VHH binders against Cell division control protein 45 homolog. Designs and how they scored, part 20

Target 1, 359 residues: Cell division control protein 45 homolog, of Saccharolobus solfataricus (q980j6)
Amino acid sequence: MVKRNSKEIVMEVFLGEPNNQEIREVVRNVYSKDNLCLSAYYSIEPILFSFIISKNTKNSFTLSFIPEECETQIRLDANGKWIIDNKKKYFLGQNSFCSYLPITAEDVLPIVSCIITSTILDRRSLSEWELETIREMEKFDMTIEKNLKIPAYKTLPAFLSLMFSLDPYIPGISGNRENAISLIREVNASEISKLEDLNESQLNTLLFRIISTIVKENPKFTRDDIITDRFFYLDYDILELAFSLIYSFDTIGSNEILQFVLSSSYAEALISRFRQTLSKGFSINSIENKQSYYIVETSNLTSPLLAQIILLQLQKIRRDKMIVIRDNDRLFTSRFFIPSVKKEGLIKIDDRVKNLIGI
Key: E = the ipSAE of ESMFold2; O = the ipSAE of OpenDDE; V2 = 0.75 times the mean of E and O plus 0.25 times the DockQ between their complexes.

## First folded at step 8 (VHH)

Design b1 (from a2 with I108F; framework vhh_6fv0_2; at its last look DockQ between E and O 0.87; V2 from the best seeds 0.63)
Fold by ESMFold2, look of step 8:
Structure b1 (fold): chain B 359 residues (1-359), chain A 120 residues (1-120)
Amino acid sequence: as target 1 above (359 residues)
Amino acid sequence: QVQLQESGGGLVQPGGSLRLSCAASGFTFSSYAMYWVRQAPEKGLEWVSTISGSGGSTYYKDSVKGRFTVSRDNAKNTLYLQMNSLKPEDAAQYYCVTYTIEGDKITFYRGQGTQVTVSS
């Protein structure tokens, strides 16, 4: 009863998988328009995608967060990501919108940063399409290696790299200078040693301790969560840059993303600000699960989005409610969680905002 | 609505100087950062310089730092780029750029550009 022929097999694969070449062509058509109106959801990936395209628009470019206002639309639903153009829908699966952009020397850093940011926010690994897209950047001196998913492991003292790790978040170590230093001493390394400089014995002991600690909170944690593809462009660690972008986007707003897209050297300011913030130490002290939001008590962790990323990795929350940060007497969220407020960056929770969001 | 008009380009010898201007209208000029970008033939768009809305912060591509100075006159809605010690590699079409943010919309604007040529 079951008929199998070459045409039926091709159709089944096509319907279940993104047609990456077709999507690349759609993006090229969008990229080349003289006038472009693009409707998107409020998140760093669609914003990065849009700002990169805007550099090529001859006459006018508008990014709208009003749903369906434009014929060209960037959509996310339960099935994944979509581009809609002139009423035709194109399914991307989970692939980053930026993985379909034309790759130029000026856009290598914004594009790869967008792709890596997408994996962080979506809590997923790179797809083969995304990895092949990044490999095309090797002709621009992109470096790719498998190594620790720990920021700045080539350039910072190991305890700072561990202290700055948000994904994975290492309970008791992340944000805690004293405990990070103690762990490095426990593996017989000096405070000034870099993670890259550890010998095999030191590294194996360190990894065992890290994994053992995380597994207590997240039994699903595996080596694939801490040994992954790492990407470097010139002197930038793309993982660290991606988190720096998320931090500045969430706490300050879209203009930080624009400056980065227009000027790749702005990466230095983004990274410096992020390191300065993390160097003060930070903690997540408690989580209150309310009916329509989580209240997360923190010290010196001001990004609700980064808090969400950490807590999802620890399996302490679900992605079903907004994050509200309490830091002493300050109660706030960010535009990412309440885009209807139409204010960039952090948003104080006062009576006006409570009435708008129905709490 | 928004209009950006570049001027001041021309032909100069290596080591020479030019001053580019960008007349802006149709938006609150002092509220938005302004950018200079350039494009050489058969090359991509390259960022050159940024200046904050107030004019208090400036940023430069490494290859032009020390040679180029970005400035703005918010009373006259005008952006400037002083280019000194010009090199053949600086030859390009130069554009001024801004992004405006109005509630749910972010809009990119670029002028028509002005040509800078550096000969022999």
Scores: ipSAE 0.549, ipTM 0.776, lowest interface PAE 1.3, mean pLDDT 88
Fold by OpenDDE, look of step 8:
Order: sequence, then C-alpha cells, then structure tokens
Structure b1 (fold): chain B 359 residues (1-359), chain A 120 residues (1-120)
Amino acid sequence: as target 1 above (359 residues)
Amino acid sequence: QVQLQESGGGLVQPGGSLRLSCAASGFTFSSYAMYWVRQAPEKGLEWVSTISGSGGSTYYKDSVKGRFTVSRDNAKNTLYLQMNSLKPEDAAQYYCVTYTIEGDKITFYRGQGTQVTVSS
C-alpha cells in the first residue's frame, strides 16, 4: 500500500477526481495537432508521453523542459499531475499521462510501459482508470494475469528472476546469485525451473520466504504486494521492460527512450542490456546521508534512480533528496536528479557540477 | 529552419526496387540520427529504419531486414533508403524524420513524404 501523504489525499479530495473522459479528449486534440510545442518536466513518463505524441505530429513537435515555454504543458506539483492546454488546466491526480493517449496497435507497448514506469517511480498501484486503459489493450493481444510480481517468471530460470527482482526488492536475494539459487533449492525446485513451473507447495514456500524476508524491512508488506496483475505484450514482460527503460533512461538518456518509442523491437535490446547488468549481481553496500543528497555505495548498480527505488522500498531514504552513486573515488548522479544540467545519463560530480547543485 | 524533403517514391511491381532519398537542410546533418517511417492507409505511423549521425549504426524493422538498406551521405546532407524485393505490404507514404537538441528543447521534424505503391 503506497502510503499517500495525507496532504496529497486532502488535496486530491479538494481538487476532486480527474475528469478522465474530458482529459482524454484534450489529449486527443493535442495529439492531432500538426504543430505542437509541449513543456514537460524531466522524467521518463513525460518523455515517453511526449515522444509517443511526436510520432503522430504531422509537421513539427517540440519538447521543452523549460516550464511554461509552450502553450501546452504537462506538470507535476505537490497536488499531482496536470495538463495545461489553451490556458485551461486539467487535473490528472496520480494517473499517468500516457493513460489518456489514443491506443493503437503501434503504440500499445510504449503506452503500457509508460503507465507501469509511472507506477514504479511513484511507488503506487494502478488506478482504476489506468487498469481500465490497459484492459482496453487486450483487443491488441495484451495479456493480463494474476501472478508473482517477479520479472520474467515465464522465461528465465527462477533464480535469475529472483535475482532480477527490484519491485519488490528482496533483501539478500535480489542481486545475489548464490542466495537466489539457494532459495530455489530450499523450495525443492530445479535450478533450471521457471517460477511459472513451480507447484503450489513450492510456490507457497517461496512466497512465505520472500514475504518473511521483506517484512523485516517493510512490516506493511503483504501477499497482495507480491501477487499482482501482470501484463505481457509481444512476449515482453512489461514490468521487466519498465525497469529496463528506467535503467536506460537513467544511465544513458532520452535517446534510448526515443528509439524504443519508434521501434517496439528495441525493447529486446533494452531488456538484454538490463539483464546483462543485473546478471553480474548487485548490492547496496552503504548509504551516507548528506544535507541535500545521499551518497550510495553500490556494487554493479550504477543507476541512481534504481538505487533510489530500492532504498525507498527499504525505507532508508527520502524521495526528495538526490541520489549520488559512489564508484571508487568518483561520484555520479543522473539528470533525473539535476534537471538543470543539460547533459543526460550518468553525470560525474566534479567541481563544476558541485557548484551548480550547491553541494 | 530544418527542412526535410523526400523523393524517389513510385509505382513498382512486387519484387521490384526503389531508392528513396531525403534531402536535409537547416541543421548539422552529421550530428543527428535519421529515421525512416511509413504510413499505410488506415494504419498508424510505422518505424522502418534508423541510422546514426555518422552512419556507423543502422537499425531495421524485422519485416524489412535483408531487403531494405539505410544509408546517408553527410557531405550531401542526404538520407537514403534502398528498398529491394518490395512487397504489397510495403506500400505506404514514406517519411524521413529527425530530431534536434537545442539546449532544453528537443524538436522533431518530418518531411512531406513520398508515396510508394506496390501493385501487380
């Protein structure tokens, strides 16, 4: 259960529920413009949303990360998400921008990925509207099933799936090959078995072990947090794809996102790269709390955003502070945390950057 | 101002070949990747191919792999798409696309397109 800040809840009540149909029409109108300038904040969801729109803009599309530069704007504030068009403001609450896009066969993958990335970054569940939107994709051969929130449970050996699990992060198991294998052995499963192939007894034992491990760090974690709706399209696990997108966005930049939006097949490359990284194992070794940022020492996890996602789950950090990764004597962050820096991907924190960010 | 102008489309029989060109101006051509996309009647815009700014990297839609070849001449500011073994399903309006980054702005540009018809 994503603890919505009480303040956010109050504000949502005050602002009312999003008029989803109206917003959809607004987005459709924006989507149909020959020329479009869109202002957005620097994050994966807005970028995905914008790039999807750009595919359908007939003449020119400008994405600006300068607030209010464009007539059309997507914003995030303390109250939630907004679309501003023609000086009219539309409140979206926590709903993904992408959940209001027209659904076409060509855009199913980037749209659903956009929605899921939003839920991951926002640490929230799907809204009813978002779920309804995703269900509409079934007509395009999207598959939905209730199952484990473990990545690639249909395709990878079980120990790899567990090792690759970032949401939920499983302390001692995620990023640890030996422990993951040990866990699979503990449930009397073959090392080459997929999670999907486990019998009921094995699954129950596994779930018990996973939940028992997680609740030590997060006492509110329940079975419902690990058994969830899973989405698959073109044999892609959308959860895994979402994380791969986040990783690539964080470490490389928007170019990777653009290629994905233009070409669904690029998802394979993204996932492959992500798997390659995670297959080496990873760990969070230490965290240092500074005034305006965290220094996180990781092994083989050079992604500030992924580190943040994990550490938030572990309740070890605050969301409003920048994540800096320590790699030997070097410090890195990402543009996600310092949008004022024009460079994308991993950003080395040198004296110049320190001065810019006030650290 | 960025300008993209496609040419080379036409009517061909199945199995035939066409070479599309895209003349580009108004930006540093070699600094940006170029894209081919196409749109068939009653279908959405579909990605066909990508080529890096230097031309060193190329990507293709699976259905066109082995048949289509993207290339570029940076000295001439021209993008090409060699289409061989054309199929009826390749019939579409073909567009060249690029994006430029200026500060905190990313701008996408698409040409007017060139029509490819494949019919016996």
Scores: ipSAE 0.564, ipTM 0.799, lowest interface PAE 0.4, mean pLDDT 91
ESMFold2 (binder alone), look of step 8: mean pLDDT 87; pTM 0.867

Design b2 (from a2 with I101R; framework vhh_6fv0_2; at its last look DockQ between E and O 0.83; V2 from the best seeds 0.80)
Fold by ESMFold2, look of step 8:
Structure b2 (fold): chain B 359 residues (1-359), chain A 120 residues (1-120)
Amino acid sequence: as target 1 above (359 residues)
Amino acid sequence: QVQLQESGGGLVQPGGSLRLSCAASGFTFSSYAMYWVRQAPEKGLEWVSTISGSGGSTYYKDSVKGRFTVSRDNAKNTLYLQMNSLKPEDAAQYYCVTYTREGDKITIYRGQGTQVTVSS
């Protein structure tokens, strides 16, 4: 890969495949320190990684969003993910930082959640290394199966599972209660049927209609995008939990992630809030492409990060601009998109904020 | 300087009770949630209980619900864990944990711990 000259890139760097064993060793050394200071960028994956490590730090642990403040650093650049420790750099490629953590019974839930959120944010599949890491968790009663990439397909009425699906986003169905119910009725299932309870004919008809709908927006969408590895732990659907984490991180902030890591039953609160929010219905109404940001007009979809996840699937935006949500006359974004504004959660875009961030 | 000091551990028979304390200093105690965690020999840290800064919300690991009660006295900067009906599986080193926030820094603190031993 070739880079133009800048303060941060002085010469061309050629990168090979990650040395997973070396990275695992570095992470174990970091994990075992008595006192630890970590500098990380403001995103859910490095924050999860950091807070999981904090549980094993004997005396004190500091996470700093101030760049380069600490000797141990978690970095992301155009080439991928890096750990810097004792002035040495270790390249992870695209693998989740959390896929290198020691696995204990108490950390299964936050580690697997971290890995899955990483794939959602990066819009990628699990690597072989990441999948092998998750398979090690089967000794702690992690369940792994190939099945529908639809949230809570074992436990919720099928129309709710469809309504709550953000990846894949199903045009006309996701966020739309009436259309989701209508679709379930069209395959001759009741409103209270669960997706897992559908017979082969009903399921195949449903999947055909879902795929044909998505293909109109993304012609490359295939059956492999809706039949994937699924992970369950302590009755949690990890895909649903991952989206619940992304939502709360983006709309509230990093303390929600801390509560989840330190109090594992907090997963129930995260999922409940997410379901309650989605059950009201939501829509993306329009997109305006401005010079340095997108304005996305929504109803009841308050997370700019979730809006980005949806719109990237629909191929409506690039990943290179801030997402601004318009809700009536309110314009807002979140700290994920403007990390230099040190307030977490949703950030109203007024004249002061525009001037501060140069838009 | 943030400091957490646990006390109140000891040896008890199954079915017995202990009350753990955590003395806190160096931060605004009432602004932050407090956590009890424990570690048995050769095991990882296990979350036990959480209490909000005000004391209005409490959370427990399922295996200790109804037996353990977390509380705090914000006037004395002290966290408590009342442990009743103790079982051999509760034997562990118990720690109190908190965090503080200063701008873009989040710091997590853990005390020295206090040992709880339950005779089998």
Scores: ipSAE 0.764, ipTM 0.883, lowest interface PAE 0.5, mean pLDDT 89
Fold by OpenDDE, look of step 9:
Structure b2 (fold): chain B 359 residues (1-359), chain A 120 residues (1-120)
Amino acid sequence: as target 1 above (359 residues)
Amino acid sequence: QVQLQESGGGLVQPGGSLRLSCAASGFTFSSYAMYWVRQAPEKGLEWVSTISGSGGSTYYKDSVKGRFTVSRDNAKNTLYLQMNSLKPEDAAQYYCVTYTREGDKITIYRGQGTQVTVSS
């Protein structure tokens, strides 16, 4: 049964780009329903997408993590992302589900956050379609500028921005306050300076140092990976917000995402919590490669997804394997890796879970 | 079945006041946060206020802070929104919203709404 679907999928992939206009119409139709049941796989992007849709459902909206329970479904397979509605399948490729949503002033923040979280987790760049979608948000006062892919470079002291950088992960600097401060001093900047305040010379020196550091671990890393389009809305750094969402999703669960979508001001709480956590510093201390998962020993980094994001950049792990965090004598993972477990947030690896994952 | 029914809307002059109510049934009212949202003509749904299940925490949209007060009576299964110093920009259909969780299902509910009109 998988083989027949594979030919159609292969044909669609072979046939090139998703029919974006058709998909947008489908999403609009779904978006306008009075009652909606939507089945989705357990991940942050599908959940964001679903809850955004829920805002426009007049009576009731049900998100189900049970496959095929609902007539409307969003799916992920080896070929890419799909929307199924009334038994019709629509191929999205790698495009974020959220990139097809109607854009309103109230939904700009969760939609752009959804798209960016997708790119982070998928380890990809924005597609042309996604970028076009984001550019449409400029009419709602979204700001776009080319600058450093370092979080909160307009608001935080430079050393904190560097310390908080997860993508790119800067070996020796990310998660390390002392080294981050040292780097800022090296470029002759004040410790209280923001990255945005650096002059051209300082910025060039900083870029050189950062790139030189990263390329040792990832030789394919280039300047284009660090200088990118940055998105800001309502004074939120969308990159920072995206990571805060990932962190909260991973450590707490979908309730955090729901609160964010229903109350946009909750973004402040998410970011604050995330900053508090990262301000303590963090490190990856060891990696143990098991047959079907990794055991990662971390300091002050409890999110398996964040650990994965870092380790992928370091080319130390495969994306298809589960991340287990070792904290003292405790092992835990994320529901993201074990969607069959009906618990959200961090999942302790107990005997039941061990049996489930075959360890 | 979860039911939400809004009331209390009407026509007021700028600077006037209204008190909205939302009668809830079909779930443990005190266990869930409640939300007020509004939709003006040709605009998207806008969040207005949130109140925790116990009523101990309240949140507001910036534009309504100081003017609107959310409250709840858990004994009566009723959510309230006191709206003072109303502005033309506040004119909208107002809805109460909640969500419930059952296993791997999350359901969000919205009432039928009550119309608020602000006009001189």
Scores: ipSAE 0.844, ipTM 0.924, lowest interface PAE 0.3, mean pLDDT 93
ESMFold2 (binder alone), look of step 8: mean pLDDT 87; pTM 0.863
OpenDDE, look of step 8: ipSAE 0.818; ipTM 0.910
ESMFold2, look of step 9: ipSAE 0.739; ipTM 0.869
ESMFold2 (binder alone), look of step 9: mean pLDDT 87; pTM 0.867

Design b3 (from a2 with A33Y Y99I; framework vhh_6fv0_2; at its last look DockQ between E and O 0.62; V2 from the best seeds 0.56)
Fold by OpenDDE, look of step 8:
Structure b3 (fold): chain B 359 residues (1-359), chain A 120 residues (1-120)
Amino acid sequence: as target 1 above (359 residues)
Amino acid sequence: QVQLQESGGGLVQPGGSLRLSCAASGFTFSSYYMYWVRQAPEKGLEWVSTISGSGGSTYYKDSVKGRFTVSRDNAKNTLYLQMNSLKPEDAAQYYCVTITIEGDKITIYRGQGTQVTVSS
């Protein structure tokens, strides 16, 4: 079940359900154009969607972050996601734009990553349509299994997987090497063991501990939130890849996304960079609530978007406010929160930026 | 207006060599990364190689590493792809690609392509 707020549900009812087949055809038509101009809002999902389309545009593709500049548009409003083409509006609800793309072997990785990224940022489950779309990728050797929503549980030592877990964020464990190791020891597992290698008893104990920890911050958290469909392609954990994409998008910008879309092998570099950062440990130390933004003090997590994701899970912030990271005497945010700023990646908040954002 | 024109494709036997060229105009060539991509019949577009504006950095698809070499002549606004030890799997339409950023616009340009056929 897609977890949506009451307002979103009401609006969806009012607007009706997306005509998925029609939308797919529209996207296919857009996909087949020789020249395309696409207006989109500044976010990772629209950018992924756009760049994937660009691979099939024969002559020229323009992505514009200026609203309504292009005839073809992808939009996000209070009601949900829209595609506008030839002055016709198509309502997508909360479905990822990427879930309507033609699936080819070459595009499986960026498409599925796009969909999962959307679910992470939107803090929602996969829709039936999205799941169906991902299942179609099985013919391209996508693997789906029900398992822990812990990253890289097939490849990394268990303590690292736990340490790297951002969705769910595990208070005291995520970002904490010592506590993660301690937890693995507590379940009588070897420090070098993978989560995948745990026996039933160990797994149950681990799950109990994790859930018990999380529910203190989020009482609505259940076993179903941690045991979920996991997607793997070309030995990539799509969940981990999605977070690595978010990190790179937030800290560097759209160029990283483009490189990934053009070259799927770049996923390795993205994940490696992400792991390197997280391996140092991280923490959220304090939150200051300002009128129009939050100041978040972090250790070794200089990503406003990732901080937002974590803090939303902890129910400590509102989604509609900008995240500012404090690093010593410096303040940072990202273009995600200030789309009007042309600079991408991590943005230092200087006097000029303060004036723009009303700080 | 940005223009990209590929040339140098042809028919070669397995193990043979080809050198592709891409003539570029309409933008500051040396300021941008250039890309080679290819599309085989009934397959999607796939990345082959990337070269930085200065030519100092090059990247390759794993399957072409050691066989293909990307280079550029900035004085001539020309991108090259030396293809050695060609395999049947390399047969495709090869395209030159550039990406320009103007304000809040990212534009990707692709040439008309040049056909590479590998057959015994």
Scores: ipSAE 0.585, ipTM 0.807, lowest interface PAE 0.4, mean pLDDT 91
Fold by ESMFold2, look of step 8:
Structure b3 (fold): chain B 359 residues (1-359), chain A 120 residues (1-120)
Amino acid sequence: as target 1 above (359 residues)
Amino acid sequence: QVQLQESGGGLVQPGGSLRLSCAASGFTFSSYYMYWVRQAPEKGLEWVSTISGSGGSTYYKDSVKGRFTVSRDNAKNTLYLQMNSLKPEDAAQYYCVTITIEGDKITIYRGQGTQVTVSS
């Protein structure tokens, strides 16, 4: 029997706590390569991770969605996340791949945004390791506070923050300007009040209404689901930015992600586009559970991935079938749900695609 | 095979102008975003500008807005960067970059670069 590094063998046999220092070391090695081929699954987090690394490669970089094509691999299975490098396997648990990247001033915004998108897609809280990683960014003026899991609560009128909330999705409020305004009036605040400006009595009333509304569709929802660590960098609300990234990734594609990774100021375009879209209002009207897909009737909700995020938290679907959006005469999905089509962004359900997915 | 060849670098005085070119081949040039990035001594790679496949959308690092203009000629498969009012801090090796998104792969291609020197 040939002895190997004991940590390597233990990780292969046992699925326990991640060895975060060892994983940091392997990511540092991958990050420093002049030539890199990465095999990954098609999702925003592996793509963000890969594009951040690509800024440091000097000669060549390829991200492949063909499993195991490259010696360096990023994998997700039922047990969690893995990095495979040089045939050695490293278990990350649920931690974001981006939480192991070297932190530089240039990459603070892409890295923290990646970590937060990971929690949104995985429907989980930050791990202690991820929070520690973000706290290292305080030296670059990252602001961290515990507050409402509602977007832009420091900068937008409260009714817009509520209207723009997708996680939590607030039935009757999210996407509904008139009802969001009505709720703010109910807590005795003006239409121009920011959520941050509400006193404790107003906040308690607001939280009661939000929780009461959500528990009608998800009875396990509690106030622990709406009070969380919040992160701000360069005046960007990282939660709002993360959703803006998910929206642009799903509806447009990875070029939007690369532009953001190359220049943090592109966050302004991402957020502006997302706010403009949400400001028109949107709704989820019905869900039809078919054998191999969900048909989700929407109005102005164009991202199938965002629809999945909403419906999973409300326990209306399981993570077992693709999402097909029906918006009036339009039937579409996105590459996230049909990576075999190999076209990024929204995918119209035409005769070719119908034959592929049985619609 | 994707090939990117930068040219047009050289020595220029502060306040001067220079036009960089990037000749592209081996892919459908008009279908892909093109990027200019640069690297100065002691610094990592720094993004400068981006142009969409059609040329209809352009983006610039704040420090070069109003001084640099990115353009492309899709008939000649050539990317350009017009640099005006050059400053010492603009001195760097300039690279053109493209990202191909084809099927199961995203590949980032970078040329060999062209040197821009800004000195007295």
Scores: ipSAE 0.503, ipTM 0.765, lowest interface PAE 1.7, mean pLDDT 88
ESMFold2 (binder alone), look of step 8: mean pLDDT 89; pTM 0.882

Design b4 (from a5 with A96V V105I; framework vhh_vobarilizumab_d1; at its last look DockQ between E and O 0.74; V2 from the best seeds 0.00; counts 0 for: pae E 2.2 > 2)
Fold by ESMFold2, look of step 8:
Structure b4 (fold): chain B 359 residues (1-359), chain A 119 residues (1-119)
Amino acid sequence: as target 1 above (359 residues)
Amino acid sequence: EVQLVESGGGLVQPGGSLRLSCAASGFTFSSYAMYWYRQAPGKGRELVAGISSGGSTYYADSVKGRFTISRDNAKNTLYLQMNSLRPEDTAVYYCVTYTIEGDKITIYWGQGTLVTVSS
């Protein structure tokens, strides 16, 4: 018996899983060029990717934020990440562009930092491909262990590590010195203890308290979100370094990223600046949802991008509008949110800026 | 047109000293950070030293205490004073800078100058 199908308009998945070997080959070819022009969008990950490549360019390298100016292009759209080279498109899915770079001893730190930065900005876990890429770095003495997703848990007093945690953001604890100290005392640990030194009972009590406070804002939060793979290289905690990079990129600009890529020891300056800023304490006081932007009132939290990362976790905003910070009498955003203004770092919102972006 | 021209390389015995220069033109030299990189045969490029537009300096651990980076903004010249030279300092040394122009970031490399440290 013959049956007619009903309405079957489209059953194809437009985009499948990335062809990682093909993408790696394309990146290898781009990496080996004597002269290179890259068109990219203004974000820390494509900038890191581009600067790492630039170290091997023999003659000239240009990173352009003018769309399609160069034959080699790095793009992001609703489906994910793309490399375009000579008009052929290669789909990366969610994988970091940096996970396809050749791994050399001098580039381990920039590459792993780029991959971890990508997961933070995208609010995602490492893919299997990305983890395999990082595991290849063990031959350069990368250390991988499963532990707390809390910055500097091996080196700082525990209350500072908790105070500095931005992902996960711990309501009432992150940015709050007194409450961070109180939590450490509640788990029967010394204020000068490091989180790595907690025994099993103290750790389980701490995890229960952290998860309990976070699930009130995000019921999907689980133990797997705070016990994760941790990466260390040359005694740098890559999670802390990634946040330090995000902070300096957003508040100062792409020059800070270039200095880090050209000299891995610049990581010390990035981390020091980040810790110094966070040690003052910080808070998010209020959020106003405007037509084209969110106004976020803060104390001592100057990065609109870090504020976005926090507020998305708290489910207080969507990733649909720019973040404008109000800190005391200052009203500002960053080039990340309004790249058309073409000014690095923080951008004061005045009448000229409003006219340029149509607000 | 940005131009970076290194000079002062040569053959030196271990323990000796050498001073490299980089003549810069085609940009406002005083506004940009400047760097020395080196590349030994069969190895990647590595940072040796950097100096900001404001004069702050940075050094690789392998050269700290032996090398001194400096700049003369009136002469548009970058310098690297290399003391207590070792055979492992043998490399081509490159002068590097970059420019940031709104929509574009361009990185410029000099042609390099060869330093050979051997007895």
Scores: ipSAE 0.443, ipTM 0.734, lowest interface PAE 2.2, mean pLDDT 88
Fold by OpenDDE, look of step 8:
Structure b4 (fold): chain B 359 residues (1-359), chain A 119 residues (1-119)
Amino acid sequence: as target 1 above (359 residues)
Amino acid sequence: EVQLVESGGGLVQPGGSLRLSCAASGFTFSSYAMYWYRQAPGKGRELVAGISSGGSTYYADSVKGRFTISRDNAKNTLYLQMNSLRPEDTAVYYCVTYTIEGDKITIYWGQGTLVTVSS
């Protein structure tokens, strides 16, 4: 996030609030084209949005990461998100592009996942518009409940859910099997118990412990940050799915996102891969602050985006700097941070890449 | 130019079988996943089945156990074996693929083939 300067503030005031109905109509029109070319910046949300649109294009759809190559464009600037169509510009603010898509039974999963990934990466809450959009999905058997912002609390043992918690990151617990198990024992729960199965007393104790731990690193953290609306569809935890999407996008590339959008069942594969990785445990060991980037030493967390999410929560980094992962003697980053590099996935920083990015 | 041409559609009685084919050209067929979609009258497009470049298959719940997606890379052809057809399976069936060229990803749809299941 680029520091909003006074000019940006003025522009935001001038731009006002998004005209949501107008934007929805524009998106609907774009959605209905026989052939569509769409230019977008390299990020998971616009990519998800684009591929969802592609499902309804009659003949062909082209997503281009080349700016201004297409007449229809998705942009991000200091003021927020934009859709440009037929030379007309529409301001979306911080709202997810996907929140303006027509909702069909088939597209519920990718749309809600898109919105949630946006909120995670942007470190923001759902807007009223986004929440309203998600609520419309209830007619398609989307379920919403207030509960812990811990992934897969309905399906996994509690200690695994805690280990897998990235938002919020729980210092000493996230990524740590032993400590997670210890915490569950501390609240007098069985190791095989799910978080969903905890009684009120156990839950309160657990919450107290979690919050107490987090506030040491982030004093602004409150109970309201951990008790949130949770979204479930087709037995998928959308929060977990969102993380899995981010992970796959970051480490493999846009093709994984395409597979997911074209085949919703691919979500199982994404989640499985994600769980396999995190089940081994992970840690952030050190952060080195360089002029234009951070070097982050991690254990078993080879996702620059996920590292960024965690480190932002810990208030240890700025959002506008590139994340480099150190794995032994090798440095890695992702295309998200260096869009000019045409390689996707985890990108090894070799001499060629160094020269390109000025490292 | 990428071309997808579906064939094999027609009228069939409930409980019957059909085999759809999609002839693909204009891209490296073996390198990309292929999909079957369908659109019933008055409904949106829905995934029927998908097959990865590696041969992994996905099915919609509504067709699982009845439909089989397969591919012949030597012939650049995608297949959909449809067994135990139901009236609810009546739709236009589309072959779908994608290609990646540099910083461009393109998704292609065939023209579709009509499958009608009626007594």
Scores: ipSAE 0.815, ipTM 0.913, lowest interface PAE 0.3, mean pLDDT 92
ESMFold2 (binder alone), look of step 8: mean pLDDT 89; pTM 0.892

